VH-VL binders against Protein FAM13B (FAM13B). Designs and how they scored, part 3

Target 1, 190 residues: Protein FAM13B (FAM13B), of Homo sapiens (Human) (q9nyf5r23to212)
Amino acid sequence: IPLDELQQGGHPDNEVPFIVRHVVDYIEEHGGLEQQGLFQVNGNAETVEWLRQRYDSGEEVDLVKEADVPSAISLLRFFLQELPEPVIPGSLHIHLMQLSQDYNNEDEFGRKLRFLLQQLPPVNYSLLKFLCRFLANVASHHEEIWSANSLAAVFGPDVFHIYTDVEDMKEQEIVSRIMAGLLENYYEFF

## First folded at step 5 (VH-VL; framework fv_roledumab)

Design t26 (from p1 with heavy chain D103G)
Fold by ESMFold2-Fast, scan of step 5:
Structure t26 (fold): chain C 190 residues (1-190), chain A 123 residues (1-123), chain B 107 residues (1-107)
Amino acid sequence: as target 1 above (190 residues)
Amino acid sequence: QVQLVESGGGVVQPGRSLRLSCTASGFTFSSYGMHWVRQAPAKGLEWVATIWYDGSNKQYADSVKGRFTFSRDNSQDTLYLQLNSLRPEDTAVYYCARDQYEGWFSPYYFDYWGQGTMVTVSS
Amino acid sequence: AIRMTQSPSSFSASTGDRVTITCRASQGISSYVAWYQQKSGKAPKFLIYAASTLQSGVPSRFSGSGSGTDFTLTINSLQSEDFATYYCQQYYSYPLTFGQGTRVEIT
């Protein structure tokens, strides 16, 4: 389901799609985020597929009883991967890649990046902001295990739909650097 | 473990060319930007060139622009630096180095270095 | 280009000394400074990035500090293996530039 449909008919307290809010809340409360490698291990494939189907059908899901943290993280990543258009749309990719090549001044780069982020559709901006807040909090609280760089390497491809394939690898460093910058400078951008 | 091995250095006359190579092992070469840094006898370090992990972005020191060409072959885990129109002031040990970045969009520092290959330009 | 100036260019020290090497940038570079150690006839070894973050495996007697234009590398209790030339490097903008080096010699 497209991102704008998932956000349709929301309440004032629902800033992002329900599945994102629900999964992130579960990870924050039950994540054991001090465990190294947590964001890079695959969850139980059967559990992830089962949870995905239930969320898709609008059924009530109790993640505490029915999931484990690696499966919840995998579910969040699969949600991002399976959006018809990535959180940061392809139309902005050219401009973002150009920024990484054209600017040597960090202040000018940041100003231009903020401008480009403001061109995101409101639903995409809200989702990106929410994800970056979550990941920045993980990096801040568990910096000895999870740096902004390591989290950016995991989630960057999912946010941009640029994956670690031979064809995609050319953009991976740029994507990871942009994501790490957003996490390290969260309050400068959002 | 991480290793970088340079080769291709030698003694050459002014105006001639050399091609330096750097073979990488112990890490995923295609995931890292790479650099060449040189050091003239009894002098300090001088950055020469940067190449991104896919070869799409290259930066050169002003002293070598138009004369040196940086390239990489990710299928062979190898870097190349083509030195054209060599001058006596290009005499130096040439190191290849792996980059690291910190924060977001900024130039790089070097976490692993090769042992270097000596280029001597003399008449 | 950003000029990096180290002080002093060389000095003599004894094992057990606390030694300080200063690096000054010609313009503000935030904390985008790395430090390297080079022993005679060897390749440089990476020590510190972001002005003060120690590379894993580097002894805790090494520390870095500073921001803006003035940066310092300190070795708290000099060991025999620490006699070397030390270089600072800015990575704030291209071209990447190094200080001229500070040689720490045995007394």
Scores: ipSAE 0.000, ipTM 0.440, lowest interface PAE 17.6, mean pLDDT 80

Design t27 (from p1 with heavy chain E102G)
Fold by ESMFold2-Fast, scan of step 5:
Structure t27 (fold): chain C 190 residues (1-190), chain A 123 residues (1-123), chain B 107 residues (1-107)
Amino acid sequence: as target 1 above (190 residues)
Amino acid sequence: QVQLVESGGGVVQPGRSLRLSCTASGFTFSSYGMHWVRQAPAKGLEWVATIWYDGSNKQYADSVKGRFTFSRDNSQDTLYLQLNSLRPEDTAVYYCARDQYGDWFSPYYFDYWGQGTMVTVSS
Amino acid sequence: AIRMTQSPSSFSASTGDRVTITCRASQGISSYVAWYQQKSGKAPKFLIYAASTLQSGVPSRFSGSGSGTDFTLTINSLQSEDFATYYCQQYYSYPLTFGQGTRVEIT
């Protein structure tokens, strides 16, 4: 289902799909952040698929009762991976290589990244903003457990739909760096 | 030598349409992003719209969004600005201008400008 | 939207004067400011980018400075061809915005 059909309506700045809100609330409120390596551990595939089907059918899901933290994280990542177009659309990827040339020029990198964000459809922008706020808060409150770089390595590929293979390693590095920049400087970009 | 020449301006009544053109010469037109900037009589400069080098991405000022359409024909080295539902406050000299780096998502400054074409919207 | 405010709006000057025009952004924009000169009845002419870098062919009497929110354009020794309106422009984020202009008139 396209991302725009999953919105609840209202104000674009705070519209995100229920599945994203529920997973974030579950992780933040029920001790998931206390576990090192949780974002590196895959959830139970059967549980993740079961939960995905229930959300897709509009059923009420209680993640506290029915899920575990690794499965909830896997569900969120699966949701991002299965979007018909990634959170940052493929049409904007044409300039990722140029953006990477400016990693060592903080001002130019930030300026270009801000313009890239302004190209996002409102629904994509709202989802990205919500995800980055969650991840930036994780990194800022649990620095000994989670860093912006480690979270960016996990979620960057999912946000861009760019995954590592022998020829795509540089692109995965680029999207992880962009994601890390968004997390480290959240209040400058959103 | 870089040259931009606008045409298509005129006097129209509110609610009418005009199509502006800008012909480019002296550079590889297909490699540059382009802008339209307007200036109302005795007022300052106002950015109107940006178009990427291949025409695939466009950005508009909120005041013209939904009414103006920017397009380009790289085979003819020509820009077009379709002005629909014109209002008295759209009265201005319209300039086409070249983006320094030709990038659509990270626009820069305007290194070359045309001489402008006057659009007057009055009853 | 980022507001660009120029001061003064206009002033009179004489040939040979050192002239300074100020441009203030409503938020931090690093050095992403360009300056333009516009003579009566003419299209704007590009002068400066990145707050301080002169375009090739622009006389060295022109200079720009500043970063963050405060920027200045200076003409070291005003010449007769410099009587014009000057505009600053930010290219930090959309929408692209210009200052209201500063008119430099002959005394």
Scores: ipSAE 0.013, ipTM 0.624, lowest interface PAE 8.0, mean pLDDT 83

Design t28 (from p1 with heavy chain Y101F)
Fold by ESMFold2-Fast, scan of step 5:
Structure t28 (fold): chain C 190 residues (1-190), chain A 123 residues (1-123), chain B 107 residues (1-107)
Amino acid sequence: as target 1 above (190 residues)
Amino acid sequence: QVQLVESGGGVVQPGRSLRLSCTASGFTFSSYGMHWVRQAPAKGLEWVATIWYDGSNKQYADSVKGRFTFSRDNSQDTLYLQLNSLRPEDTAVYYCARDQFEDWFSPYYFDYWGQGTMVTVSS
Amino acid sequence: AIRMTQSPSSFSASTGDRVTITCRASQGISSYVAWYQQKSGKAPKFLIYAASTLQSGVPSRFSGSGSGTDFTLTINSLQSEDFATYYCQQYYSYPLTFGQGTRVEIT
C-alpha cells in the first residue's frame, strides 16, 4: 500500500503508519539488542508474512505475544521494501550524485542534505524522522554493538529502494553515507 | 545580458486574486531555480517562494502557503505566481530573482533581480 | 525560522568614512550569508556571498567577514554611490530569511 494511502486511512493524530510505530515500540520496550548482527539476520519468513497479512487486514496484532525481535525487525524492513515509492522518493534520487560531489566538504554536504530533507512530502519526512530517531537512539545507547554506519548499511537500501549487486555498489555507498550522516547528526537535520 | 521583467501587479480588494508573471532573457532559463521575494512599503525583504529549475519542487513561506501557487513554463522562459485570497498584509513590491547556481537542488542567494511589480490590497 | 538581526538600523555618514554593519543570526549558520545593496526605488543588487566573497564587479572597498552567528559588512572610504540600504540574508535553511536592513544616509 502506498505511504500516502496508509496515512489517509488512519486517524489525523497519527504521524507514522501503525506497523512502524508498533515495531519500534516493541523493539524499544522488549528488544534484546545485545546480539551483534541482529539487524542483519532475517526473521522467520512465515512469521513475518503472517504478521504482514494481519496488519494489512486491519487486525489487532500483539507483537509481545506473537513475534520475536528478529522477526519484528524483518517486518519493519519488509514494510519499507514493499512501499511502491521509497521513503526518499525516486524523483529526488537524481540529486544523490550531486551530494556525493561534496563528500569532502562536511558543511556543504550537510547543508545540501538539509535542503533535500525539506523537499520531502510531509508523510515521508515524518516517517524518516521517526526511523532516524529510533536508529540514532540504538546507535547512541548500544554503540559497542551498533554504530551509525552499520545501521545505515542495513536501512539505507530500504529507505531509498537501492538494492544492487556488485555493478551498482556506488549507489549503495552513497545511500549508506547519507543515512549514517542523518543518524550521527540527528539533531542537526531533524 | 541577464534580464528579468515582472508584470501583473495592480490594486485589488481583499479576498481577490492576481497573477504575476516574470519573463526571463539572456540566460538558459530552464537551468536555474527561481525565487519570488516581496517588500512591503517602508519594510524589508521577505522571501516568498522558490521553484526548482524543472518545476519538480516548490517551497513557500508559511505566510502565503495555501494561498499562493507558482509555476514555470520553460518553453516560454516565464515564471508565474498566482496570488489568491489576498490580504492587506500582502501589499508589497514583488520581485522575481534568479538562484545563483544552475541545475542544483538547494537554494543559494539571488544574483539577478527584476525591477518588481507593485501589488496593493486595499478597500 | 532563523532570525537575522542587523545593527544599526540606520547610520549617518560622510563620503570618505568607514561604515560597519553587523548581522546576527539566531543560530549557527556557518558562512551561509549573502549581502545586498538597495538604492531608493530600485531592486536589490547582489554584493557578497559565503560571508566574505565579493561578486565580480563589486568595488574592493566592500568587504564581509564572520562565521557562525556574527557577520559584518564593511565599506572603507564611503563613496556617494554607496548611500543605500543594506541587507544580509541566510541560505542555511528554509525559510530563507533577511535582516531588517541598515540604511546608510548622508550626514
Scores: ipSAE 0.012, ipTM 0.620, lowest interface PAE 7.7, mean pLDDT 82

Design t29 (from p1 with heavy chain E102P)
Fold by ESMFold2-Fast, scan of step 5:
Structure t29 (fold): chain C 190 residues (1-190), chain A 123 residues (1-123), chain B 107 residues (1-107)
Amino acid sequence: as target 1 above (190 residues)
Amino acid sequence: QVQLVESGGGVVQPGRSLRLSCTASGFTFSSYGMHWVRQAPAKGLEWVATIWYDGSNKQYADSVKGRFTFSRDNSQDTLYLQLNSLRPEDTAVYYCARDQYPDWFSPYYFDYWGQGTMVTVSS
Amino acid sequence: AIRMTQSPSSFSASTGDRVTITCRASQGISSYVAWYQQKSGKAPKFLIYAASTLQSGVPSRFSGSGSGTDFTLTINSLQSEDFATYYCQQYYSYPLTFGQGTRVEIT
């Protein structure tokens, strides 16, 4: 289901899809974020598929009783990967190369990135803001384990839908730098 | 010489529509982002909308979102601003203006302006 | 939205005067400010960008300065053709915003 349809068909007071809010709240409440390698460990494949099916069916899910933190993280990443259009739409990816020309000019890079974010549809902007706040909090409170750079490397490809390593290496570098910048300077951009 | 010429203004009642045009000449129109800026009688300048050089991205002031539609036809060197559901507070001279840098995705400032076209919304 | 506030709103001056117009942003915008001149019944004319860089063809008596939140436009020796309304504009973030304008009138 496209992101804009999920937002329209969902709860009126939610800024983001229910599954995203529910999964993030579960991850934050269980304190598993202090474990090294958490975001690099795949969740239990059967559990992730089972949870996906239940959310897709509109069933009530109790993540505390029915999931573990790695499976919840895998479910969140799977949700982002399965969106028909990525959180940062492909139509905006053409401008990433223009941004890369200003890596050594912090003011100009930040200004251009802010304008690019303001091009996002409202539902995409809200989801990106929510996700970046979550990840920035992880980096700020668990900095000995997770840096903005390491989190950007994990979630950047999911947010931008960049998965072909050899051909996308240049794009992966740009994406990681943008994501890290958003996490390090969250209050400047959101 | 760079030239921008607006047209399509007029006097209409609230709730009606108008279509403004801006014809460009003297530069490679398809390479530049373009803007609409308005000015109410005896008031200051207010940015209305921005459109990128290829038409792929558009931004609107909150006061006109959902009512105004900005478009461009690069083959005709022409900008269009469709004004729907007009309100008395939309009364203004509407200017089209060129962004300073070609082939750029982020807006800058306005190096060339048209002469403006007057839109009057009155009951 | 970034609010741009100009002061004064209007004032009278004589040819030969040194004129200073101030523009304040409601938040830091680095040097992303442009200045425009508008004469009665005419479209605005671009003068300055990046707070202090003069557009080609603009007389050297015009200068701009400032960074962050406080910006100024100065006309060192006012000429008869300089009686106009001046506007500052930020291009740091959407929505693009202008100051309310400063009218420079002949005494």
Scores: ipSAE 0.197, ipTM 0.664, lowest interface PAE 4.2, mean pLDDT 84

Design t30 (from p1 with heavy chain Y101P)
Fold by ESMFold2-Fast, scan of step 5:
Structure t30 (fold): chain C 190 residues (1-190), chain A 123 residues (1-123), chain B 107 residues (1-107)
Amino acid sequence: as target 1 above (190 residues)
Amino acid sequence: QVQLVESGGGVVQPGRSLRLSCTASGFTFSSYGMHWVRQAPAKGLEWVATIWYDGSNKQYADSVKGRFTFSRDNSQDTLYLQLNSLRPEDTAVYYCARDQPEDWFSPYYFDYWGQGTMVTVSS
Amino acid sequence: AIRMTQSPSSFSASTGDRVTITCRASQGISSYVAWYQQKSGKAPKFLIYAASTLQSGVPSRFSGSGSGTDFTLTINSLQSEDFATYYCQQYYSYPLTFGQGTRVEIT
């Protein structure tokens, strides 16, 4: 389901899709973010699919009772991966790749990145902002275990819809750098 | 020699429409972002809209969003600004201006300007 | 939106004077400021970018300085062709915004 269809109603309180807000709230409130490799381990595939079906059906989901943190993280990542258009659309992806090949001025790079982010549809911008807030909070409160770089490596491909199983890893490196920058400088960009 | 020439201005009643054009010459038009900037009589400059080199992305000032439509025809080296639902406060000289980025998609400043075309909205 | 405020709004000067025009941003914008000159009935002319870099062909009596929130345009030894309105513009973030302009008028 496209992001614009998920954000029906137009209320000021409808900033991000319900499933994203609900899953992130669960992860933030129930801890479990102190173990290394948490974002690298897959949740139980049957549990993730079952939870997805329940959210799609409009059923009430009690994540505290019915899920674990790895499965909640996998559900969030699956949601991002299965969007018809990625959070950062393919049209902007080309420009971000080209921008990222010029690393000689970080201040100018950041300025141009801000302008590219302002090209995002409002619903995509809101979702990206919400996700980056969550990940920046994880990095800031668990910096001994989680860095912006490690979180960017995990979530960058999901946000951009790039493949991680390729011979040339240049695209992954660029995406991770952009994502890490957004997390490290959250208040500059959002 | 870089040159930008605007046309299409005129006098209209509130609620009506105008289509402005800007013809570019002396540079590779398809490689540059372009802008429209307006100036009300005896007032300062106000940015109106930006369009990327390929027309894929457009930005508008909040005051004109939903009423004005920016487009470009790279095969004819021409910009268009469709002005709909005009209001008296839209009365201004409208300038087209060339972006001066080091790339073709990020806005910067306006290195070349046309001479402008006057739009007057009178009730 | 980033608000750009110029001072003074108008300035009376004589040929040979040193003129300074200030421009303040409502938030930090690094050095992403351009300056323009507009003569009566004419289109604006580009003068300076990146707060301090002169456009090719602009007389050396023009100079810009500043970073962050405070910027200045200086005209050393004002000439008769310099009587005009001057505008600053930020290009740090959308929407792009201009100062309200400073008129440099003959005394």
Scores: ipSAE 0.158, ipTM 0.678, lowest interface PAE 5.3, mean pLDDT 84

Design t31 (from p1 with heavy chain R98K)
Fold by ESMFold2-Fast, scan of step 5:
Structure t31 (fold): chain C 190 residues (1-190), chain A 123 residues (1-123), chain B 107 residues (1-107)
Amino acid sequence: as target 1 above (190 residues)
Amino acid sequence: QVQLVESGGGVVQPGRSLRLSCTASGFTFSSYGMHWVRQAPAKGLEWVATIWYDGSNKQYADSVKGRFTFSRDNSQDTLYLQLNSLRPEDTAVYYCAKDQYEDWFSPYYFDYWGQGTMVTVSS
Amino acid sequence: AIRMTQSPSSFSASTGDRVTITCRASQGISSYVAWYQQKSGKAPKFLIYAASTLQSGVPSRFSGSGSGTDFTLTINSLQSEDFATYYCQQYYSYPLTFGQGTRVEIT
């Protein structure tokens, strides 16, 4: 289901899909975010699929009773992966790849990225902002375990729908660089 | 060398429509973002709309959003601005303007401007 | 929206004068300011970008400076062809915005 259909009813810019808010709130309140490798470990596949089905059917889900943090993280990543169009749409992808030409000019890189973010549909912008705030908070409070670079490597592919294979390694590196920049300079971009 | 020529302006009653055109020459049109900027009589400059080099992204000033439609034909080196539901406050000279550098990465300042075409909306 | 405020709105000057026009942004915009010259009945002419970089072909008597919120256009020795209205413009973020203009008139 496209993001704009999930947020029907004229929601404000900071509104995000219920499943995203619910999972992030659970992780922030009940997660052991100090655990190394937390975001890289897949959750229990049966639990993730079961939770996905329940959210899809509109059933009430109590993540405290029914989930664990790795499964909640996997559910969030699965949600991002299964969007018909990625959080950062493919139509902007060519422009983002061209940002690699400006890596050595941080000020110009940031300005171009800011304009590109302003091109996002409101619902995509709100979701990206919410995700980056969550991940920036993780990096700030658990910096010995999770840096902006390591979180960008995990979530970048999901946000852009660009996944590691030999042919896409350069694109994935660029995606991780951009994502890390958004986390490191959250208040500059959002 | 670089030339931008606007046309299509005129005098219309409120609620009517006009289509403005801008023909470009002297540069690789398909590589540059293009813009419309207007100026009401005896007033300053107001940005109206931006279109990226490939037409994939368009931005509009809040005052014209939903009423104006921007498009480009890269095969004809031509811009179009469709003005619908015109209001007296839309009375202005409309300029088309070019980004300095190729692609959307151009910084959205304008190195070349057309001569302008006058749109007058009055009863 | 980022508001760009120019001062003064107009003033009189004589050839040979050094004139300065200021432009203030309502928030920090780094160096993302362009300047334009507009003569009566004509389209604007591009002068400066990145606050201080002169467009090729623009006379060296024109210069720009500033960063953050305060920007200045200077004409070091005013010539007869310089009597015009000058506009600053920010290109830091949408919507793109111009100052209200400063008219430089003959004394």
Scores: ipSAE 0.015, ipTM 0.601, lowest interface PAE 6.5, mean pLDDT 83

Design t34 (from p1 with heavy chain D103E)
Fold by ESMFold2-Fast, scan of step 5:
Structure t34 (fold): chain C 190 residues (1-190), chain A 123 residues (1-123), chain B 107 residues (1-107)
Amino acid sequence: as target 1 above (190 residues)
Amino acid sequence: QVQLVESGGGVVQPGRSLRLSCTASGFTFSSYGMHWVRQAPAKGLEWVATIWYDGSNKQYADSVKGRFTFSRDNSQDTLYLQLNSLRPEDTAVYYCARDQYEEWFSPYYFDYWGQGTMVTVSS
Amino acid sequence: AIRMTQSPSSFSASTGDRVTITCRASQGISSYVAWYQQKSGKAPKFLIYAASTLQSGVPSRFSGSGSGTDFTLTINSLQSEDFATYYCQQYYSYPLTFGQGTRVEIT
C-alpha cells in the first residue's frame, strides 16, 4: 500500500502509519534499548513474519506481550523495505547522491540537504522526521550500543531502498553519510 | 561573459496571459538552475519561481501557484514563464536570474540577473 | 515562511561615512544570507553570500557579519557610487525571501 494510503495516527507532528508508531512507542516506552544492554542480536525471522501477518490482517497486536526489541526493530525495517516507493523517493536520489560533492563543506552540505528535504511529499517528510527523531534519541541515550553512524548504516538503505552492492558500494556510503548527518544534527534539519 | 536577456513583457488586461522569455549566453545554460524574481513599482524583491538545471523540479511562490508555469529549453538556452489569469497585483518588473552552482539544484542565491521586462496588468 | 526585516528603511549619509544596515530573520538561519545592491532603474547586483563572504570584484569597503538571526552589512568609507537600496536574502529554506530593502540616500 502506498505510504499516502496508509492510516496515520495522532497529531500532525506524529502523522505516521500505525505500525511505525506502535513499534517506536514499544521500543521507547515499553522495552527500551537500555534494558537490552548489548544490542547485537537480529530479530527472530519467524516472530517478525508472524507480527507482520497480524498487522496486515488488521488484528490488534500487543507488542509488549508478543514481541522482543530485536524483533520489533526488524519489523520496522521490514515495513520500510516493503514500501512500494522508498521514504526518500527515487526522483530525489540523483540530487542527494550529488551531495558527495559538498561533504568537505558542512555548511553547504547542510543547506543543500535541507532544501532537498523540503521537496519531499508531506507524508514522506513526516515519516522521515519521525524516524530520525527516534534514531537520534537512541543514539544520544544509548551511544555505547548505537551510534549515529551505526544506525545510519542499518536504516539508510531501508529509507532509500539502496542496498549494499558487491560491485559498487559508493551509493551505500553516500546514503549512510546523509542519514548520519540527519541523526547527528536533527534539530538543524527538522 | 554571462548575459541574461528577458523579453515578452507588456500591458495586458486582468485575466489575460503573457509569455516571458529569457535568453542566456556566456555559460553552459543546461548546467544551472534558474529563477524568476519580480519587483512591483516602488516595492522590494519577491521570489517567483525556481527550475532545476534539467527541468525535472519546479518550485513556485504561493501567490502564483496554479497560474504561472516555468519551463526551459536547454537546446536553445532559453527560459519561459507562462503567466495566466493575470491580476493587477502581478504588475512588476520580472527578472530572470542564475543560481550560483552548476549541474545541480541549488536555490542558493542569484549571482547574475537580466535587465528585467515590465509586466503591467491594468484595465 | 521566514520573514527578513531590515532596519532602517532609509537614511541619509555622506561620502566617507561608515554605514551599517541590519537584517533580522524571524528564525535561526545560520549564515545563509546574501546581500544585493540595487541602483534606481537597474537590476540588483550580487555583493555577499554566506553572511560574510565577498563576491569577487566587489570593493573591500563592503563587509558582512552575523549568524543565527541578526546580520549586518557595513560599508566602510561610503563612496558616491554606493548610494543605492540594499537587500538581504535568506537561502536557508523555501520560500526564498528578501528583506524590504534599506535605501541609502545622499545627505
Scores: ipSAE 0.000, ipTM 0.504, lowest interface PAE 14.6, mean pLDDT 80

Design t35 (from p1 with heavy chain D103S)
Fold by ESMFold2-Fast, scan of step 5:
Structure t35 (fold): chain C 190 residues (1-190), chain A 123 residues (1-123), chain B 107 residues (1-107)
Amino acid sequence: as target 1 above (190 residues)
Amino acid sequence: QVQLVESGGGVVQPGRSLRLSCTASGFTFSSYGMHWVRQAPAKGLEWVATIWYDGSNKQYADSVKGRFTFSRDNSQDTLYLQLNSLRPEDTAVYYCARDQYESWFSPYYFDYWGQGTMVTVSS
Amino acid sequence: AIRMTQSPSSFSASTGDRVTITCRASQGISSYVAWYQQKSGKAPKFLIYAASTLQSGVPSRFSGSGSGTDFTLTINSLQSEDFATYYCQQYYSYPLTFGQGTRVEIT
């Protein structure tokens, strides 16, 4: 289901899809951020699939009672991976090379990244803003383990749907740099 | 042939409201970001607000935030600016202007302008 | 906010003159400057973007230059239709800001 259709079927505020809001709220409000091994452990595949099926069927899911933090994080990543169009749409990926051209000029890179964000459809912008706020919050709680760069390496491919071969490292680098920049300078971009 | 035509200006007392309109023709209105720019008598140009092609993102000058509301109707090729709580300092000719949305590297310069509509806030 | 300062505020010129108008930004804005011409009682007309790129249909006697904080608009061999007020505008970041204008008057 495309992101704009999910947004229309969502909660009254309709800022982000159910599953994203529930996972982030679960982690932030119920002690997940205080977990020392946040993101270090993958969720149980059967548990993640079970939770996904329940969300897909429109069932109300109580993550506090029914999930664990690694499974909730895996569920969020799986959701991002399964979107028909990525959070940052493919139409904007043709601009990645232009951002790469100006990488050594920080002012120009930042300016172009700000304008990239302004090109996002509103539902994509809201989701990206919400995710980046969450990830920046993770970095602030687990700075010794999770930096903006390491979080960008984990979530960048999911946000862009750029799962390139090892040989195409430049595209992976651009994606990671964009994500890291958004996390490091959250209040500049959102 | 690109045309932008503003309307809705007039003379009002401080604290009153006006609704400005801008009707577009000669291009695919729904593909372009739009702006409002104003010019007080004998003064320079001042950017007021920006709206994206689909109406989803809006940016306002600090001087008008909370008082002015920007919207568009792509089915009617029309741009609207609702002016609330008008102040004498809002007296100006209001222009609508077209963005170069097709160029994401250089949006926010104005390639076509309307002829303007005069708003006078006077007691 | 980025302040754009134009100089001079006004000056008199004759047809055939070479005219230069200066615009200074309060901080580095790379080449993100546009120039506009406004004739009395008329809406502004777009001339230049990216500091030096001339809009299609604008006469070649107009040219722009500069980067960083200092920008210039030059009119070679001024024509009678060029008497107007000229504005620079930065589009490096919000809020969008204009210079205060430079008025080019005949005689």
Scores: ipSAE 0.000, ipTM 0.456, lowest interface PAE 16.6, mean pLDDT 80

